# Ledger of designs, part 42: VH-VL binders against Putative dimethylsulfoniopropionate lyase DddL (dddL)

Target 1, 232 residues: Putative dimethylsulfoniopropionate lyase DddL (dddL), of Cereibacter sphaeroides (q3j6l0)
Amino acid sequence: MHSLSERVEQLRLNDCPDWLYLLHEFDALYRQGSDGGSRPIRTHRKRVRDSLALIVEANPAVNDRPPEVKPVTAHLGRALDLGERGAVQGMSRALARVAGRLTWEYGYEKVPKALARKYAYCEILGPRGPICAERLILGFVLFAPSTTYPQHSHKDIEESYISVAGAWSENDAAVHAPGSLILNRPGLEHRITTGDLSPCLLAYAWTGSEERLNQPGMKLSSPRKARIEKGI
Below, E stands for the ipSAE of ESMFold2; O stands for the ipSAE of OpenDDE; V2 stands for 0.75 times the mean of E and O plus 0.25 times the DockQ between their complexes.

## First folded at step 15 (VH-VL; framework fv_dalutrafusp)

Design G03 (from C01 with heavy chain S102N S104G; at its last look DockQ between E and O 0.61; V2 from the best seeds 0.00; counts 0 for: pae E 2.5 > 2)
Fold by ESMFold2, look of step 15:
Structure G03 (fold): chain C 232 residues (1-232), chain A 119 residues (1-119), chain B 107 residues (1-107)
Amino acid sequence: as target 1 above (232 residues)
Amino acid sequence: EVQLVQSGAEVKKPGESLKISCKASGYSFTSYWINWVRQMPGKGLEWMGRIYPGDSDTNYAGKFKDQVTISADKSISTAYLQWSSLKASDTAMYYCAKLWDNWGYFDYWGQGTLVTVSS
Amino acid sequence: DIQMTQSPSSLSASVGDRVTITCRASQDIWYYLNWYQQKPGKAPKLLIYDASNLETGVPSRFSGSGSGTDFTFTISSLQPEDIATYYCQQYDNRPWTFGQGTKVEIK
């Protein structure tokens, strides 16, 4: 029986260079275009970067999560290859170093049949770990080719996506390329549609009220069920 | 253009009920929190609570919980602050305000409703 | 509740003077701190958000700095139209709380 008096050493971020390097790539990713773009986007980018800097400086705990895969993760290798050829190759390389340790999951209680093989997400920094934090969530979402993922806005959370690999569009708007950022503001309907020949990998960030980010069971948002069933 | 237009000043006696309003326009009313802020005469600002009109989720600062009721009518884009029995200590200016992106800062304020409660 | 303490409670300065107001939080609130201006008979107006970001249309003589527990608001060159009460406000944890205010007057 393991005795309480025999404590195990707590891993911290500075003990884990591959996680630290991945966070440095998140900082770089959110630095891009910081002088340009709309004020909401510039403000959000700064919030993510300022929050991340404070978290890194605190040398937070790093706790294992059991590795988990989903059907879509068969596309991860191709997504990482594509990312290495583009403007965000540093992120793709850093993610590749921890790819075998990622915990891929769904954001639904019940996974819609249309999405079961076509998407999953993983958290890398946040209340659930592996890098522990309470005021910021960072992670990735992976889509198969030809995926439509409807989502809704959050009432207490700013949410952004940045392309790492692959082409995608938001609400049938212009096609987004690697490095592009979309901010999911309150009151805006969001639909993600991915290109038909390659997988799509997005980095995501959540900033919001501490109470909302630290709430037990908090997951990446699910699409609206009623809208999915709408015939128009 | 985002606007928050509040109901007019009120002069009341202790024990009377009161419901003041904040009518919103120029944005998606159901997608943003509406907040109420009190300012007693000659004093600073106090956050009282808020409502999310989309699902009626309501939060109160502890000192105001059970002292007032915050509600909304999304059919007319209007939030309310109400008392069942006013006290002289309720004499204050009351502002409604909206957060920029539901997190951060109050980007729009109503003009204020002065409530005077005296015998 | 997070207590926000402003200093000073009031001040008088001449046109052109540098004005400094401090705000101390009772716990670490990171950068989750805003500054508002309120003129007599008017609703508050946002000047600075997230400790240091200038709101659109706010003159560049206004600035803010700090993180953690200690924050500073500065008017680099006081103008007649800056007569007002200034409030800091934290949004890290509910209830959102304001400092008690700093009344700025022209000598």
Scores: ipSAE 0.549, ipTM 0.803, lowest interface PAE 2.5, mean pLDDT 85
Fold by OpenDDE, look of step 15:
Structure G03 (fold): chain C 232 residues (1-232), chain A 119 residues (1-119), chain B 107 residues (1-107)
Amino acid sequence: as target 1 above (232 residues)
Amino acid sequence: EVQLVQSGAEVKKPGESLKISCKASGYSFTSYWINWVRQMPGKGLEWMGRIYPGDSDTNYAGKFKDQVTISADKSISTAYLQWSSLKASDTAMYYCAKLWDNWGYFDYWGQGTLVTVSS
Amino acid sequence: DIQMTQSPSSLSASVGDRVTITCRASQDIWYYLNWYQQKPGKAPKLLIYDASNLETGVPSRFSGSGSGTDFTFTISSLQPEDIATYYCQQYDNRPWTFGQGTKVEIK
């Protein structure tokens, strides 16, 4: 009786069409938008697209993570509904297909109480999966209405947000709508606020070398120190 | 305009200590990595290490770890490279360089500091 | 450490000639490669970043291509002012490393 050890074949991206289609939506998102005349934004968009193309071509491993929800995910349904009405409806629909497979996380050892019910993120592509990649991270951030995400910076990571649903602001500079892209350059301190009427869903991308993305140094800076350093 | 101005040429003897400087202007000094690059006479470029002046975080290439010290004084927007004890093999041109958006390419360079160590 | 092997070490060409320099990485560095020009007695100058992007203000005769391990730098029409040593540099992993350089001369 030769125990055919059923070699559980490692799933790859091409075996997972829902994930692949979601990645196509990310590609479209970073391809079809305007850079607003900004060289950094243009360069970042290109990096995301080029990286994603290389990753997809390599047909990476897909390791499904156990689904996990956070209190804020109660708002996900509404966020998706809103997203389907907006400029990035394809992304919202693609995300909805895999919504039950998402692993929502806080990213902090200790989540501030004020954020515990109002914030979570999920990685789609990256070192943590489910789609395995070392030089790019793609995912989503979900905020409840009336959320303030504390000031922080990424010293070694270039980050972008693309609005999928809801209205939000960064550093009180502008109100962002679906389709808007904001670039957080390495070292840039930023705070996020959301409106009081709707949840906010953001697609995010982190670009960098393998070394950079394996140790994402998110340092929460006290608002006071950042102001003092800026001479503000 | 972004400028990196380095201290003048140095002539030293083996065993002497040395600290050279790179003064930055035209940008937020505390928000960008400053790097040091060595170029030995007639040779190529070698990344030595970097400092983030905002928090004084430093990284060194293994070859230069414990051989040099990189520091910064944010009050005067100046980065430093120092040796506790120079060797003849330390004879080289030393450049400070800024990173574009803290990525991996150097958009601005100092003019270089020639360090000559001879007996 | 990632080793960058640059070829040739030196070349001499005529004004107007096409010049090609290659750089090979010891491992896959994707597009995390830059090209610098260093003129005698001067600091290096960035020409190309991320393998193929021309730095602002750099003449269009300069170009870069490649990904993974093999990269190419090209001067489409060599000019007298292009006399310099050119270096590739990877930033995929620290320590960042440079090629050994290519000295370009005019015949």
Scores: ipSAE 0.707, ipTM 0.874, lowest interface PAE 1.0, mean pLDDT 93
ESMFold2 (binder alone), look of step 15: mean pLDDT 91; pTM 0.921

Design G04 (from C01 with heavy chain D101E; at its last look DockQ between E and O 0.48; V2 from the best seeds 0.00; counts 0 for: pae O 2.02 > 2)
Fold by OpenDDE, look of step 15:
Structure G04 (fold): chain C 232 residues (1-232), chain A 119 residues (1-119), chain B 107 residues (1-107)
Amino acid sequence: as target 1 above (232 residues)
Amino acid sequence: EVQLVQSGAEVKKPGESLKISCKASGYSFTSYWINWVRQMPGKGLEWMGRIYPGDSDTNYAGKFKDQVTISADKSISTAYLQWSSLKASDTAMYYCAKLWESWSYFDYWGQGTLVTVSS
Amino acid sequence: DIQMTQSPSSLSASVGDRVTITCRASQDIWYYLNWYQQKPGKAPKLLIYDASNLETGVPSRFSGSGSGTDFTFTISSLQPEDIATYYCQQYDNRPWTFGQGTKVEIK
């Protein structure tokens, strides 16, 4: 009786249509719309699209992670509902299809108490999966109403946010609506605030070297005064 | 306009120390990597290393690790490349170059500093 | 380290000729490749970034293509001012590395 050790075949992206469709929504998100005349934004969008295309073509491994929720995920339902009303309704719907499979994380060794109930992110594509990729990270960030996400910066990573649901601001510069794209260039210090009425859901993309994306080193920035004192 | 202006040509003897400079202007000096690239006479380009002036983080190519020191003075928007003890083999053109964002292309270059090391 | 191999090392062509330079990477670097022009006695200048994007202000006769390991740089119509050495450069992994260069001359 040759025990046919059923070689559990590694699932790949083409075997996981819900994930694939979500990636198509990301592609659409970064393909459609205007770059606002900005070369950095244009370049970043293209990089995200090109990278995503290469990844999808390669039919990467899909390794589902154990689902994990955070306190803020109590707001996910509302965020998705709101997203379905907006310009990026396709993204909201696609995300809803996989909502029960998401692994929400903080990304910090120590999460400030004020943020612990109001913030989380989940990776969809990247070194941490579920869709395996080394040169691109895609995911979502969820904020509760009335959230202040502390000032921080990225050294070697280009980061973009695309609004899916809710209103939010970065560095008090503008109020962003669904469909809006913000590019955080390396070294740019930024703080995020959300409105008091609704949760905020952002799609995010990180581009960078394989080395950097595998070790993004998410750190909160010191207060301005402390940075000045350090000569930073 | 973004500019990288390097210090003038150097003629040195083996064993001497040297520090050459690259002064940047026209952009946020602390927000972009400055790179050093070597070009030996009649040869190609070699990436030596880089510095992030914002926090003085440095990376070196293995070939140049412990052979040179890259530093920056953000107060005057200047990057440096230095040798503690020059060798004849250090004779080359040295370029500083600004990196676009964090990991892409060199969008601006200094004019180069020729270093000649001869006995 | 990722090795970049350019071909040819040198070429001579006539004004108006199509010039093609190839660069091969020792491993898959996706589109993380740039092309630089270095004129005699000058610093390198960026021409093409991310394999196929023309840098602002660069003449349209310059182009790049390719992904993975094989890349191509093209001058559609060689001009006298194009006399230079051209380099490919990968930025997929540090240390960043350049091709050995291709010297382009006019006949």
Scores: ipSAE 0.348, ipTM 0.776, lowest interface PAE 2.0, mean pLDDT 92
Fold by ESMFold2, look of step 15:
Structure G04 (fold): chain C 232 residues (1-232), chain A 119 residues (1-119), chain B 107 residues (1-107)
Amino acid sequence: as target 1 above (232 residues)
Amino acid sequence: EVQLVQSGAEVKKPGESLKISCKASGYSFTSYWINWVRQMPGKGLEWMGRIYPGDSDTNYAGKFKDQVTISADKSISTAYLQWSSLKASDTAMYYCAKLWESWSYFDYWGQGTLVTVSS
Amino acid sequence: DIQMTQSPSSLSASVGDRVTITCRASQDIWYYLNWYQQKPGKAPKLLIYDASNLETGVPSRFSGSGSGTDFTFTISSLQPEDIATYYCQQYDNRPWTFGQGTKVEIK
């Protein structure tokens, strides 16, 4: 009638070492520079790490998702190669181990035709899975070269980006240090512009209360995400 | 440097209207939530609600919804708490505050406005 | 609404004593909990944010711990200037709610 996974979760995080290793790399990424930077940055880093620790300890469900690609994902291999050359090589290697299992998507908004070929994101931890969580979302955004992307900010959700590979700027200011964190604060327009020669891969985190991260749209989309987003 | 300065104490009768104010300075008024907190005589603290002055988005605790109105005038960096018809049970100290929460990595309180409602 | 149950309602202790106040949430609030001090006639002041982090300028004798539903606030060595009422407050889910307060006095 229906699969066992629709009735009872068969996999938990402790059964999935490659997902665990990727989460360890997120912890390391947010630990880097944790004693430096502004108070907002230090506090946000700690919130991500503390939230992640609570989630890992709870041994959450891992909900299988069909892999999905987008036009930009043709650049993923190059981005991972670039990431292995830098200070975040552990992240690139851990991501490579699960790359074939990623579900790439555009999000909740309609996508302008020009951007449909130039970006996508994948959630690795959050309401959509594969690692299920309610108060933290972790994932990656992949950009083609020469991409300008307007970020959307949220009043009650803290969002950050950390460079994994490639050249990019926020509001035309360069981001150079590996592991540097950019906060997407409300009240400022945030625009990502990527370099001309290579793809750009960013890690992202959303922190917020359960109320905000479990928005009605997020809850509704999780059980049917693969069906809605198959194909271009 | 950051300051929240509230209007002075009020003595009112049941049924009268009232609007108390909280003037902010030393920070970007439109970029942070500002909260109202009630403290009844001899009692604890109660969060009443908040407003995001940049877009006037408001949230109320259920017991205060439809009992008060929270508003802001961003041109003068001032938040307001108002009643259309006061009750004796509205007698309390009222604080405006920037609370520690998402995007607000600091905490500042106004000095309080004592509202006394008696016949 | 998330209820915050604070214990005790009041206490008296001597200078130098260790003081412990507990706060229990009616549901899991992770670390979204703050501790405030309110001295007579004054507005509240944040001491501890996100359960365990000491606010800048707050003496190190103050500390907090816990996550989930059970939280503890400690004054390691009570001083005369610590006479106040202390409140826990959650901000995981609206409405933000406070404990009923703990009045601390010197005997």
Scores: ipSAE 0.674, ipTM 0.833, lowest interface PAE 1.8, mean pLDDT 85
ESMFold2 (binder alone), look of step 15: mean pLDDT 93; pTM 0.943

Design G05 (from C01 with heavy chain S102A; at its last look DockQ between E and O 0.44; V2 from the best seeds 0.00; counts 0 for: grease 20.4 > 18.9)
Fold by ESMFold2, look of step 15:
Structure G05 (fold): chain C 232 residues (1-232), chain A 119 residues (1-119), chain B 107 residues (1-107)
Amino acid sequence: as target 1 above (232 residues)
Amino acid sequence: EVQLVQSGAEVKKPGESLKISCKASGYSFTSYWINWVRQMPGKGLEWMGRIYPGDSDTNYAGKFKDQVTISADKSISTAYLQWSSLKASDTAMYYCAKLWDAWSYFDYWGQGTLVTVSS
Amino acid sequence: DIQMTQSPSSLSASVGDRVTITCRASQDIWYYLNWYQQKPGKAPKLLIYDASNLETGVPSRFSGSGSGTDFTFTISSLQPEDIATYYCQQYDNRPWTFGQGTKVEIK
């Protein structure tokens, strides 16, 4: 009996159409409004899209990560349903096809008990995979209804969020519609507040050099660390 | 409008100290890196280092580490480049600049400060 | 440190000529590369950011291309006001580094 496992095949992006199609939806999401908006937003969108194009062309490795759930992931199905009815329907459908393969995790050394049941994130593309890359990180963050999440920004890493599903506001100022992009700029504390009836799903992107994105201990946000850094 | 205004030309002797300044206006001083760039007479551009005035985080190119000090005073929106003991080889034009980088979608240069070190 | 090597170090060309300057990085810097123009007695001016994007107000005769390690800067039709020294500059990894410069003159 001849086994192909004797050759030890490395899966690559072109072998994994569901991952590839999810990346196509990220490209579409960041193309939206690419000629409009402020200069910071247009420039950031182009950086994400150019970075993604370079990565896709290189046909990078795809390495399985063990699937992992968190309490908040009980809300994922509802979030995907909401996204299918909105402007970013393609993203929700593509994400649904890989939903069982996602590794949900926390972005803190020690997660506050109040948040442990209300949020988690998953990396889709980045240094940890499953789609391997060094100068771009793409992923999703999922929030339960009635969640307040304090963010931490990074002065050397560009970071953005795009709404996929659900109602939310930044610093209690506005409700963001699906497809809306915000920049998580340094110098301002950013707080995400989600509505009380539905979960909230955001796509995120980080762009920066390999040195900046591969630093040990780097996390999406750290509420305790951010408060300590600001002295409040 | 964004402006970076540097202090005037300096003529010094070897061994003397010097502190030159770069006053910023037209934007949030504490929210962007300010860089220092050296240009020796007839030569190219050399990045020396930078400071983030909001938290005083500094980075230096290796050849300038321990040769200069970069600092900032938030209360007057001013960055500084300082030598404790000048050498003749420090004769150069020195620019402060807000360079194109992450979160910096604008590029602005001061007019330059000519430093001449000779006996 | 990432070394940036420009070629040529200097050139002379006629008004209307196409001018090409190359910049090679000692390691992969993706698109984290800018092009500057420095006229005599002036501070540098950004022309091209992120390898290929024109800065506001820069004439369309200027262009940039490339990614990875090899980059090209082009003036499609040289004008008298383009007499300057041109620098590439990477910002992928600290310290930021510039090429040695290319001095462009009219012959």
Scores: ipSAE 0.697, ipTM 0.849, lowest interface PAE 1.7, mean pLDDT 87
Fold by OpenDDE, look of step 15:
Structure G05 (fold): chain C 232 residues (1-232), chain A 119 residues (1-119), chain B 107 residues (1-107)
Amino acid sequence: as target 1 above (232 residues)
Amino acid sequence: EVQLVQSGAEVKKPGESLKISCKASGYSFTSYWINWVRQMPGKGLEWMGRIYPGDSDTNYAGKFKDQVTISADKSISTAYLQWSSLKASDTAMYYCAKLWDAWSYFDYWGQGTLVTVSS
Amino acid sequence: DIQMTQSPSSLSASVGDRVTITCRASQDIWYYLNWYQQKPGKAPKLLIYDASNLETGVPSRFSGSGSGTDFTFTISSLQPEDIATYYCQQYDNRPWTFGQGTKVEIK
């Protein structure tokens, strides 16, 4: 009786339609809309799209991670509901299909107490999966109402946020609505604040070197040091 | 307008030390990588290394590791390339170049510094 | 290190001619390739980034294509001012590496 060791075949993206459809929504987010006349935004969007296309074409491995929740995920339902009413309703719906499979994380060894209940992120595509990629990271960030995400920067990663649900501000510059894209160039210090009425859900993309994306090194900047360095 | 202005041509003897400079203007000096690229006479371009002036983080190509030192003075928006002991083989044009982001292409270049090392 | 093999090393063409330069990477670098122009006695200038994007202010006669390992740079109609050495450069992995260059001359 040759025990056919059922070689559990590695799942790939094409075997996981819900993940694939979510990636299509990411593609749509970065394909549709205006660049606002911004070359950096245009370049970044194109890079995200081109990278995503290559990744999808390669039919990457899908390694489901154990689902994990954080206190802030109590707000996910509301965020998704709000997202379904907005300009990016497709993304909200696609995300809802995989909501029970998400691994929410803090990204820091020590999360400030003020953020522990109001913040989390989940990777969808990247070195940490579930969809395996080395040259692009896609995911979501969830904020509770009345959240201040501390000032920080990414030295060698370019980051974009696309608003899915809720109102929020970066560096007190503007109030962003669903469909808005914010680009954080490498080295740009940024702080995020959310409104008091609704949770905020952001889709995010990270581009950078493979080396850096594998070790993103999330560090919060001291507000004082950042101001001093900027001469402000 | 973004500008990278390099120090003038240098004529040196083997064994001498040298420090050349690249002064940046027109952008946030501490927010972008400055790179050094070597071009030997009649030859192609070689990436030597880079510095992030914001925290003085440096990376070197293996070929140039421990052969040169890259530094920056953020107070005057200036990057440096230096040798402790020059060799004849160090004769080349040296360019400083700014990265567009942190990892992709060089959007601005200095005019180059010619270094001639001869006995 | 990723090796970039550029071809040809030199070429001579007439004004108005189509010029094509190729660059091959030793490994798959996706679209992480740039093209630079270096005129005699001058610093390199970016022409094409991310394999196919024309840099701002660069004439439309310049173009780039390709992905993976094989890339092409094209001048659709060679002009006298295009006399230069052209370099491809990969930024997939450090150290960043350049092709050996292609010297373009006019007959």
Scores: ipSAE 0.795, ipTM 0.898, lowest interface PAE 0.8, mean pLDDT 93
ESMFold2 (binder alone), look of step 15: mean pLDDT 93; pTM 0.946

